VHH binders against q924l1r178to360. Designs and how they scored, part 7

Target 1, 183 residues: q924l1r178to360
Amino acid sequence: DFLDVYHGLRRRSHSEVITHLRRASTFVSHEKLRRQLTDLCTKVQSGTHPAAQDVLALRDCFSTYPLGFSQLQASQMRALSQAMLLTPYLPPPLLRQRLKSHTTVIHQLDRALAKLGIGQLTAQEVKSACYLRGLNSTHIADDRCRAWLGEWLHISCSLKEPELSLLLHNVVLLSTNYLETRR
Below, E stands for the ipSAE of ESMFold2; O stands for the ipSAE of OpenDDE; V2 stands for 0.75 times the mean of E and O plus 0.25 times the DockQ between their complexes.

## First folded at step 1 (VHH)

Design V13 (framework vhh_7yz9_2)
Fold by ESMFold2-Fast, scan of step 1:
Structure V13 (fold): chain B 183 residues (1-183), chain A 124 residues (1-124)
Amino acid sequence: as target 1 above (183 residues)
Amino acid sequence: QWQLVESGGGLVQAGGSLRLSCTASGFTFSSYAMGWYRQTAGNEREWVAFIYSGGSTTYADSVKGRFTISRDNAKNTVYLQMNSLKPEDTAVYYCAAEDFYWGSTLEEYAYDYWGQGTPVTVSS
């Protein structure tokens, strides 16, 4: 019952995060990256699951204004908190600190998980790992969750610390259209 | 079962005081940050005050200097002392236990623990 309520909250936050990304993209100074980000957001809003390589192509625009951690606005941070199943009802400095801390922790866990190999995880562990990273995994088959976790780790393990704002946004980008259930 | 029970709300005149209490059960109270939120009709829930496990506190600008949050870990209880109440403070007040970090299990990171709320009405 609680899980269904949180799935609803997460789904509502997805549209808000993508809308914020589209608006922020107009302030990306690099022309090619601005176009790539706008195109990705349009495809995601239209129901397309992005390829990991298309997400990674955007890495450079998430380390600077307006998409770096220090440049995120309160409304963006509230929506991202909801996507992570965290309370959005904190003042902006605490929201930023918490989001940066949580993203850093998950990045460190991802490095360890990649070293271990996702083949070592049980079905339950894979589903839990996916849920932690933004996927509503409860009604998705374990082999599909494992494939999704592989996509996540490919992105996460390629990112450097200044680029972790992209990993935070990936909680929405990689999860929104992946085998959604309406049960 | 995890549970939070608020008490102490009621009707008070402007300039008056109330003390809200929230008693927790079913989890390790001392390891969680505890917070108070409020909600008025037609508006979303807003943060009022937090107290961290180490005792540090933070307050919303609208209540700073008038409200004081405190905790008693032996009683699993968090308090909100509200002084110099204003009509604008009229709301339903909610207690919450906050986990700010992503845990290793689904339950650790997916849930904020909320109480049922206690109404506070401040007459002008």
Scores: ipSAE 0.000, ipTM 0.222, lowest interface PAE 12.3, mean pLDDT 81

Design V14 (framework vhh_nb_b201)
Fold by ESMFold2-Fast, scan of step 1:
Order: C-alpha cells, then structure tokens, then sequence
Structure V14 (fold): chain B 183 residues (1-183), chain A 123 residues (1-123)
C-alpha cells in the first residue's frame, strides 16, 4: 500500500530527528532550557505525548544556536525532510531553503485555519490538515484528529518567524506518540 | 441523554479563589474537548479556557496565569481552578463539550452546554 510505505518512512525519521535534538541539546548554554529539552526528548522516546505548554517552553532554543534554521546540520535536515515527506536528496543549502519555505507556508496556513476555526472543517479536511503537519491521520478518529490539530495550532500561532524551527521539529514531537495506525 | 452540570460557584472576595466543577454524562467524555465560557450581565458570552481530549489547554488572555483548566476522565469531570479573582471575573460560568478545539473561541464549535453557575467577586 502506497500510504503504508510513506507511514513507514515517516515513523523511521522520528527516531532520527529526536536523536539529533538530543545531540543538539548538549550545546544549549542555558542550564534550565538544556534540562527541559533533554527531559522532553527522553519522555517522547519513552512513548509520552508532550503537552503544548512544554513544547512552547523551549521556543528560545529554536530561534538561535544550536537549533535555529541557520544552525541545522545536513543530517538533521535530511531526517526532518523525511518526517515531512519531502525529498532528502538535495544539497544542504537547498534542504534548508526547502524546509524553511515549507514550514513558512504551513505557518501561514495555520493563521488562516485559526481565523476560520477548526470547527468549520469537514472530517476529510481535518485529516488532510493533520497529515500535512506530520500526523499519520488516515486511521485516527475524526475527534482525535481535531483535538491534535487544535494542539498544533496553539503552538504554531504562538510562534514568531525566528522561532519556526520549533514548528518544523513539532512535526515529529507532536506526532510520534499521539496514536498508532490500526493497519 | 447528554447532561453537563456545573457546581462550585458562589460569592468570593477579590483576591480569593474558587474551583468550578462540571460533571458530564450521556457521552464518551474522554473523546470530547471541554471548555469554560462566561457571561456577565448585558454582555456576550466570552471564552475562558479549553482542554482537548489529549489534555492540551488554551486560555483567554484575561485569565492566563490565574485560572487553570483540568479534567478527570475517570470521574467524567472538568474543573476550572480560579485564583486571584477580580471583580471583572463576575459572571455566570458555563461548561461546554465539543469534538473540536476552536483556537479563536467560537461557541459554534461546542455541541453541548450546561445551565451555568454564578460567580460573584466583591470589591
């Protein structure tokens, strides 16, 4: 099944992204933020779905060194591209440009969705919106997808342009442990 | 049948605290987003706080840092812990249940509503 192949690729990339986040966390100068980031990675690796507030508490780590867009290493960008179902087979400058462009488009769409209200979306539209944002939504119940999209929008609409690296990593952080597919 | 019953309202002095409860029945509570709204005399209903089925929360700017929404799925109950109460918090507080988490506070996103509980903050 074509979707099963994509779902497998996405799940494989999740572990790689979290490993890169953990490695990058050792370069966070602020002790409290370093501890919060390592704790979040540990919980996610242990199967815990993170609270939106805990993700947002890390925003400062993602606007500057080491996790700002300009500081992302090629291996991190390849794993993030796979998580977003984008080609990882580009040179590093083009990977960065592609990820930044894609994340900016999602952020703009998120502002529009928040204005519209997710209650206005059909079940199919909600599942598609979740899938675009990193959730393997095909076999997840409609109400659970709407709840997840609300969590995503809460994070996304709180972020400023320099913080969009967090939104990119949220593709993995918010999706990894939400629900398993039933296939 | 679906029922939402609020309790815990009353009279309190400015700076005081109250905890509101909303007991739900007639639906699978854990599948629903739960919210609190309030309405002061002569005003529109305004959003206070919401909690998703997964436990993520969102608050109106006027209550951030003072109010905490939480849920207990085993008891089919949602709570609103209100601290540092102000006279402008005086209103009837309504519990709501819906399948959606509406980031921009649309009442139309909620399927079910309680009867409300009065909160009065003096001085």
Amino acid sequence: as target 1 above (183 residues)
Amino acid sequence: QVQLQESGGGLVQAGGSLRLSCAASGFTFSDYAMGWYRQAPGKEREFVATISSGGSTYYADSVKGRFTISRDNAKNTVYLQMNSLKPEDTAVYYCAAGPYLDFYEQTSSYDYWGQGTQVTVSS
Scores: ipSAE 0.000, ipTM 0.098, lowest interface PAE 18.9, mean pLDDT 82

Design V2 (framework vhh_7yz9_2)
Fold by ESMFold2-Fast, scan of step 1:
Structure V2 (fold): chain B 183 residues (1-183), chain A 125 residues (1-125)
Amino acid sequence: as target 1 above (183 residues)
Amino acid sequence: QWQLVESGGGLVQAGGSLRLSCTASGFTFDYYAMGWYRQTAGNEREWVAFISSGGSTTYADSVKGRFTISRDNAKNTVYLQMNSLKPEDTAVYYCAAGLYGSSWYDLEEYEYDYWGQGTPVTVSS
């Protein structure tokens, strides 16, 4: 019960993040990127799980205004903190620093995981890794969690440091509609 | 809201033993890695022991062979069994929870999501 309530709070933060992304899309100057971001947000809100390549196509939106780390608004950072299971009750500069630090650490861990191979993780460790990265893995079979972690690593290991705002938003984009959410 | 509640601290003579417990509530304990840290007045927090969500353990060199970390997921509790205690082990001990699944990765203090309030341990010479 309390676990379901907690997962409900996380899903509410997901909706807020997607709403912020849709609004931010109006400030994307590149027509093609603006259309791709708007389309992805609409499909995610409609229950569609995005392909890794569709997420990666947006990388340039997340290295510049309006979605680069330095340009994230306080309300967006609070929602992202909640999606990452971090306290949102910090001043905006500390929220930004912590989100950037945690995302950077996860990115570094992801490169190491890709080299080691996710097959080295136990079933419980795979579920924990997915939960940390935004997936409510409680009722998802371990083989499906490994598949999801593979999708996450494909995105993560393709990103450069200036693009890590996309990895942060991927906590919401890749997890919202994966199998368990509405099956 | 979440809580981590430590217990089992106290005064013990050198060579003695204590078992610390840390009970979690308000989050999905089974998915979290757990750590123990200690701090003396005026010094930075020092890492002591780590246990992953899967049960893999790692220890600081200063406590290897003397301390054992374990967990009981049915009770949402992590334990630190401290044997052969030395005066140098005197500190306030904190438990911490973080969403990392492997002890192969070093976790910094800021990577833990939840922290207990601390329990004092005093080892007399």
Scores: ipSAE 0.005, ipTM 0.333, lowest interface PAE 11.0, mean pLDDT 84

Design V3 (framework vhh_nb_b201)
Fold by ESMFold2-Fast, scan of step 1:
Structure V3 (fold): chain B 183 residues (1-183), chain A 124 residues (1-124)
Amino acid sequence: as target 1 above (183 residues)
Amino acid sequence: QVQLQESGGGLVQAGGSLRLSCAASGFTFDYYAMGWYRQAPGKEREFVATITSGGSTYYADSVKGRFTISRDNAKNTVYLQMNSLKPEDTAVYYCAATEYFSLDESYLSEYDYWGQGTQVTVSS
């Protein structure tokens, strides 16, 4: 099944993204933020789905060194591209540009979606929106997909333009351990 | 028809406690973030607390440690437990619902549905 293959590739890239985040946490100069990032990575690696508040608490790490868009390493950008089911076979400057452009479009769509209200979406529209944002939604109940999309929009609509690297990483952080996700 | 109905308000002495309830109907409660706001006479509506569809809670600094928000999805009800009440807590308390809650101030006023309010009066 094509979707099963895609889900396997996604899960492999998730481990790489989280490992890179954990390594990057050692370069965070602010002690409180460093501890919060390290704790989040540890919980996610242990199978815990993160709370939106814990993700949002890290926003400053993703607007500047070490995890702002301009500071992302080539290997991290390739893993993130794979997590989003985008080709990783571009030179690093083009990977960065594409990831930034794609994330900006998602952010703009999220603001429009929040104004529309997720209750207005059909089950298929909700599942498609979740899949686009990194969740394997194919065999998850529509009410669970709608709840997940709500948490995604909570995070997304709280973020400013310089913080969009966090939204990109949220493709992995919010989807890796979500209940009923097919393995 | 969407309805939010608050109850549990009343007159209480400083240092006392009240529990507010908000019964919701006419929408898919489990998908919505539920919040409490308050408004004193002649003042703007002020955020008090919210609980997301996933159970995450957020509080205004003025009530943190004194108030607790919770929800019961089986009963379509959200609660606000108010302890150590102060005269400054005197206000009409409103229940509100939105499909998502944002910590960005520009989105805090975008609650989709509002109740009619319940009066809380704290005497010194």
Scores: ipSAE 0.000, ipTM 0.203, lowest interface PAE 15.7, mean pLDDT 82

Design V4 (framework vhh_7yz9_2)
Fold by ESMFold2-Fast, scan of step 1:
Structure V4 (fold): chain B 183 residues (1-183), chain A 124 residues (1-124)
Amino acid sequence: as target 1 above (183 residues)
Amino acid sequence: QWQLVESGGGLVQAGGSLRLSCTASGLTFSDYYMGWYRQTAGNEREWVAFITSGGSTTYADSVKGRFTISRDNAKNTVYLQMNSLKPEDTAVYYCAAKEGWYLTDSSDYEYDYWGQGTPVTVSS
């Protein structure tokens, strides 16, 4: 089944992103941020859906070394591309530019969605918006998809352009442990 | 058209626990961010906790680790479980709802609907 295969691939990419993220945390020089990032990764790996405030607390380590866009390694960018539903089969400079461009477009769309209010979206529009942002929305009820999109927008609309590497990583951090309501 | 009705307030001893409930009526509860605020005499209303439509939670530093916010969309209700209560937690507690799907900060001006408030008194 195509959808089952697709969702399996997404889950594998999520595991890779979190592994890379945890490894990168050892290079965070600020002790409090390093501890917060390590704790978040541990909770996510243990099945915990993260609170928006805990994600936003990490914004500084995603604007500079080691997790800013310019510091991402080829293997990290390939895993993130797959999590974003983008082909990972490009040279690293093109992977970086495409991830940055794609994330910037999503950030701009997020501001527009926030102004519109996602209560105005149809069920299908909400599911599509969630899917674009990395959530497997196919077996999740529309109200839960709207709720997830609200969590995404809360984080996204708080971020400044230099911090968009965090928004990119939220494709994984926010979707990995989100519960589904349809079997 | 939304009405928020708080309940569960009262007198409790320091170290005790209390659970506040806020039931909403009207439009789709799951489309709203829900928050708890408190106010003491002579002070501005201060944020305590909020929960997004998707269930993500955030807390003020003063209550972190002691209070838990949760929601039940089937009952249109948001809860505030308050543990290890201190005399400093004495306040009128307000439930608030924000139409739309995101908050840019925890300021009370972001909320569209407010309850009447429920008093909580923590004795020595």
Scores: ipSAE 0.000, ipTM 0.105, lowest interface PAE 18.1, mean pLDDT 80

Design V5 (framework vhh_nb_b201)
Fold by ESMFold2-Fast, scan of step 1:
Structure V5 (fold): chain B 183 residues (1-183), chain A 124 residues (1-124)
Amino acid sequence: as target 1 above (183 residues)
Amino acid sequence: QVQLQESGGGLVQAGGSLRLSCAASGFTFSSYAMGWYRQAPGKEREFVATISSGGSTYYADSVKGRFTISRDNAKNTVYLQMNSLKPEDTAVYYCAAQDYGLGYFTEEDEYDYWGQGTQVTVSS
């Protein structure tokens, strides 16, 4: 059905984004940041959910070449658009503008959600907020969704405008391995 | 009224360990982010560590790998486990609470409530 289609597109986009991040890491000039980015991508590809602190440590990689908004390649922007459930069928300049605008709105909404407090949200509100931010939340338990949203807000609200490319990539980094495994 | 009470400070030898506790009352503890700050004599107050309502942690570079912040929502308490202490860690340690549930704010003005502090002295 409809949700299965979107969930499938989102899962496929996760793998593509991580692959692009690994390739981009070779162009990061700062040795420590290059190593940290490569390590994080390897762990995520191996099924590890990244710690918020490890994601935030990469913020400088996403404000400049090669992972700042102005440097993102068309294929990366298409994959990120799919992860955000946005149309990937735009010319590259419009993809960039769309991703920047959408990420800025999410960043602003995150400040409001943080001020409200995640403990005040209903189960439905938490799941919807997570879904908007990249998590396929439909079949994840409410307490797990609330914890995930807390991790997202911790990262989001720590970021400044020039670093919002990291928030965009966080749609994938924080979501890829957060599913409850059912035996 | 929100109240924060620190304990566990004292004199310790370099290389030693201390565990600080902060007991909270007067609010729904589990919904708040909690932080630790410190102030050495004649210096500005500096950020040490923070923990969000969801348990996400963030540390100052100077303490990363040596200090661990944790919380026990059933006891309304936040902890700071301090290992491999150095003379430079000598300061009054303050517990702080932030009502938005965020644990990554390193700026003092983002925290709404503060404890009275507990003295930590590390001898060389």
Scores: ipSAE 0.000, ipTM 0.128, lowest interface PAE 17.3, mean pLDDT 83

Design V6 (framework vhh_7yz9_2)
Fold by ESMFold2-Fast, scan of step 1:
Structure V6 (fold): chain B 183 residues (1-183), chain A 124 residues (1-124)
Amino acid sequence: as target 1 above (183 residues)
Amino acid sequence: QWQLVESGGGLVQAGGSLRLSCTASGFTFSSYAMGWYRQTAGNEREWVAFISSGGSTTYADSVKGRFTISRDNAKNTVYLQMNSLKPEDTAVYYCAADEPYWLPSSTYDEYDYWGQGTPVTVSS
């Protein structure tokens, strides 16, 4: 029952994060990159699951203005904290430090997980790994969760430290519209 | 309302054994990773052992080979079997329920559920 509450809270935070991304896209000076970000946000808001390559194409706008860690607004950081199931009720500098720390830890863990191979994880371990990374995995079949984790790791392991704001936003982008399997 | 109720702490001689238990209620225990943490006066809380929802275990280097974490989903209980206890194992031990079974958080804000703690004293 607590999972249902967490799933509801997480889903509400997703809409806020995507709204912040769409707003931020208007400040991207590179025309092609601005269009790619705007298109991705529109598709995600309409229920489309994004391709990993389309997410990775945006990496440059998440390493500098407007969406690098140092440029994130307090309201955006609060929404991202809720998406990661962390308390949003901290001062902005502490929100930023905690989100950066948590994302760095996940990034390091992802590299270790890629070395181990996701085939080594049990079904329950895959579901837990997906849940930590933003997917409401409870009602999703284990092979679909494993495929999703593969998409996550493809993105994560391609990113460098200055680009980790994209990994943080990927908690929402890759999770919002991924297929939910009903029991 | 969620609860984590810890038991099994106490006073034990160096080289002895002790088993801690943590019984959960108010949430879907089988879906959560479970961990044990410990804290000594004047020090940060440190991770001791994790067990995933699937049963995979991970241990801190300081307890590897001496401590065993296990779970019984039918009883909503996680256990910590502590063998070959040393005076440096003296601490208050905490049970926690969380999704990241493979990595201890340095911030307590990300944990959904914590126990009240159970003291363990190892005399030399």
Scores: ipSAE 0.000, ipTM 0.126, lowest interface PAE 16.5, mean pLDDT 80

Design V7 (framework vhh_8ghr_2)
Fold by ESMFold2-Fast, scan of step 1:
Structure V7 (fold): chain B 183 residues (1-183), chain A 124 residues (1-124)
Amino acid sequence: as target 1 above (183 residues)
Amino acid sequence: EVQLVESGGGLVQPGGSLRLSCAASGFTFYSSYAIGWVRRAPGKGEELVARISPSGGSTSYADSVKGRFTISADISKNTAYLQMNSLRVEDTAVYYCARGYEYWYSDYLGLDYWGQGTLVTVSS
């Protein structure tokens, strides 16, 4: 099924993004932020869905070295492109430009969604909004997708322009462990 | 740290008015959270009296307070208000503000963070 293929590509990219985040944690000079980033990566790799407040606590790592947009490596940008279902086969400056542009548009749409209120969205609209933001929403109930979008908007609407690298990484952090498929 | 702090409670005569405030910190009203006012009177259970979704502006009220109470929010101050008019002796209660998500918020059990409460006494 086409959706299964796309979901597989996303899940593969998630492990790559988390691996890159864990490696980047060794370069965080601020002790509290380094500990918080390391703890978050460990929890996510163990299958834990992160709290929005724990994600927001990391914002400073994503506005400067090591995880600001200008510091992202080509391999990190390729993995993030795959998480967004975008082609990774561009030169690094174009990957950076596209990821920055796409994340900025999503951030602007998020402010509009917050003004509208997510209760105004239909079931299909909320599932599509989640899918655009990195959640494989196909088999997730409408109310759970609406909850996830609320968590996303809490993070997104708290972020400033220099911090949007965190919103980009949130495509992976917020979606990778949300509601595992039942056996 | 998420905190909700109520203020504005006090003693008022029947037919009077009070305005309660709920100052929020550790989260923002432009995200998709709802704020509710829940009251508890001596010898009674909890009652959800009013709810607002600050981002969407939607409000709802318990039948016991419709037409008398108005809930509002100031996003710039991250503060919610409950304007209480035509107060009755039966409105005497501790009033709590609490946070929830829009779709969870049909009763007080769906709320995740609560304030300390503020006492409202309506008596002659």
Scores: ipSAE 0.000, ipTM 0.124, lowest interface PAE 17.0, mean pLDDT 82

Design V8 (framework vhh_8ghr_2)
Fold by ESMFold2-Fast, scan of step 1:
Structure V8 (fold): chain B 183 residues (1-183), chain A 126 residues (1-126)
Amino acid sequence: as target 1 above (183 residues)
Amino acid sequence: EVQLVESGGGLVQPGGSLRLSCAASGFTFSDSYYIGWVRRAPGKGEELVARISPYGGSTSYADSVKGRFTISADISKNTAYLQMNSLRVEDTAVYYCARSYPFDYWESSYYGMDYWGQGTLVTVSS
């Protein structure tokens, strides 16, 4: 199964993205948001699946330096590209452009999907939608994938365009510790 | 060491033709990889123009180029080609050759691509 190669790459990228988030948190000027971001990263690294509310509480961190799209470091963009199953071997401006374009498309699809209702999707469609959004869904039950997609859409549909860096990082934050998804 | 090297770009008049080549090394087309051509023009995002499964023989094209562009591959030469006919000013872009793994259910246009060439410039001007 060729998917196993992608699953391995994605799992390895998860710890790299979270490490970059922890490092970036030291540059967050707002003390409360800095503490919330470091706390979330610590919990995720220790195996905790984050609540949508805890992720959404960080939205302002992802609209400004250093976690807004324009401010992402090359190493963060490479790790995020790997989590999205995109090549990390582009120059930083092209990595940024592609990550922003990909995230914008997913955000637009999410609005349409929320309107359609996740109950309308077949088991395979749900698994594919989850896979595209960062979850290694192949061995996760249909009902659990549908529940995960609901959590994703709750976050995604709450975000505005300047906050979409959070949606990009959610590819890792929401996927790392979800039901039987392991590194 | 996986490498993709593009060639064949250049300046051409509207209505003209160009043939791009993509020479692959470090893997073989018999290994069931997909090869695609992705372009990026100033002010536009990336667009997957054409994709081929060299071993399987299947091809797909973006609507913007369907009927004008033809993708092909020579397994013995480990080289993929993009024949571009009836070129338009809006086809002006840097064209990249890229590899992706085949899999059943992902419909990702360019998201599954793991190795990219350096790109070749195609300019269509009067």
Scores: ipSAE 0.000, ipTM 0.099, lowest interface PAE 18.0, mean pLDDT 81

Design V9 (framework vhh_8fcz_2)
Fold by ESMFold2-Fast, scan of step 1:
Structure V9 (fold): chain B 183 residues (1-183), chain A 125 residues (1-125)
Amino acid sequence: as target 1 above (183 residues)
Amino acid sequence: QVQLVESGGGLVQPGGSLRLSCAASGFTFDDYAMNWVRQPPGKGLEWVSGISGSGGSTTYADSVEGRFTIIRDNDKKMVYLQMTSLKTEDTAVYYCATGWDYFEGSLDSPQFDYEGQGTQVTVSS
């Protein structure tokens, strides 16, 4: 199954991204932020779905060194590309540009979705919106997909342009453990 | 295969000096920034200092600014950390790392692990 292949790719990319985040957390100079990022990574790796407020608390780590967009290493960008279902087989400057451009487009669409209201979307539209943003939405009920999209939009619409690296990583952070009760 | 081998640690009295060394192999050394990080007993990793691939730029954590100096010798593939005016708070295992670096640009390949074996520095009377 075509979708099963993509679901497998995303699951592997999620593990890689979280490993890179945990590693990067050791270089966060602000003690409280470093602790919060390390704690979030530990909880996500143990199967916990993070609260939007806990993700947003980390925004400063993602606008400057070490997790600002310009500081992302090629291996991190390849894993993030796979999580977004984008080709990872580009030179690093083009990977960075593509990820930044794609994330900026998603951010702009998110502002439009927030104004429209997610209640106006059909079930198929909400599932597709979630899939585009990193959630393997195929077998998740419509109401749960709408709730997830609401959490995503709360985070996304709070972020400024320099903080888009957090939105990019949110593709993994918000998706990995959503409704993961069987796995 | 990236290898980083730290040495030069030991027991030193407060106010003393030590020079740590890091021997690098398995990558094009002068294309990558090098860093020193430390782990005090019972605490997480703390970034200490960084130096650009060319050696033209250095940066330091506030806690060590003015006391520590990072140097590299690209011909020998060595990074050094010259530590002076050592304090009890400097007690830690010190690691050499190729890490996050905005000085030189892309860190795409070789694959590397940022932790070597480390070298223990103990500052005590």
Scores: ipSAE 0.000, ipTM 0.113, lowest interface PAE 17.0, mean pLDDT 80

Design X1 (framework vhh_nb_b201)
Fold by ESMFold2-Fast, scan of step 1:
Structure X1 (fold): chain B 183 residues (1-183), chain A 129 residues (1-129)
Amino acid sequence: as target 1 above (183 residues)
Amino acid sequence: QVQLQESGGGLVQAGGSLRLSCAASGFTFSSYAMGWYRQAPGKEREFVATITSGGSTYYADSVKGRFTISRDNAKNTVYLQMNSLKPEDTAVYYCAAGSEYFDELSYREYETLGEYDYWGQGTQVTVSS
């Protein structure tokens, strides 16, 4: 199944993005934010779905060094591209431009979607919106997808343009452990 | 064996034009993104331009409006047309090829080889004032 291949690629990229975030956290000069980012990464790696408020509390980490768009390293941008199902085989300036452009479009769509109200969307539209934003929504119930989209929009609509690196990383942070089933 | 062979470099006066060519062999050219980078003495390698397998083009701000990248899939060749050359454009110019197919193996190869899978030997461009 083609979707299973895509889902496999996304899950693999999630581990890489979180590993890069953990490494980047050591360069966050603000002690409180560094601890909060490290704790979030550890919990996500252990299978915990993060609270939207805990993700949003990190917004300042993603507007400056080392996690602002202009500071992202090539390896970080490649992993993020794969998480968004975009090809990672471009030079770093173009990876950066494409990720920034794609994230900006999603942010603009999010503002429009929040004004429309997610209650106006059909089940298929909700699942598609979630898939675009990083959730492997194919076999998740539509009410759960709608709840997840609500969490996403709460974060997204609170962010300003300089903070959109957080929205990009949210593709991984919010989707990795949503409705995960343990063996 | 994969080979990228650059040609067309040389000495040119400021305001002049030059066309670089890169002939590729040993891979399915039409499936690869092709790009140009340059490196001046004492500086890191700098992105110049890229063209995707689908034909989309992207340029560094420093060359936008002056340089044009194009490709000829029938000839397995990528070109860089350089107009209004400046002394600051003096560098060794490198051709690069990157697969646009991604899977676990291709991603690992890309990680070990950098942004592009394959690189040419480079061609010197010198712009005199």
Scores: ipSAE 0.000, ipTM 0.190, lowest interface PAE 12.6, mean pLDDT 81

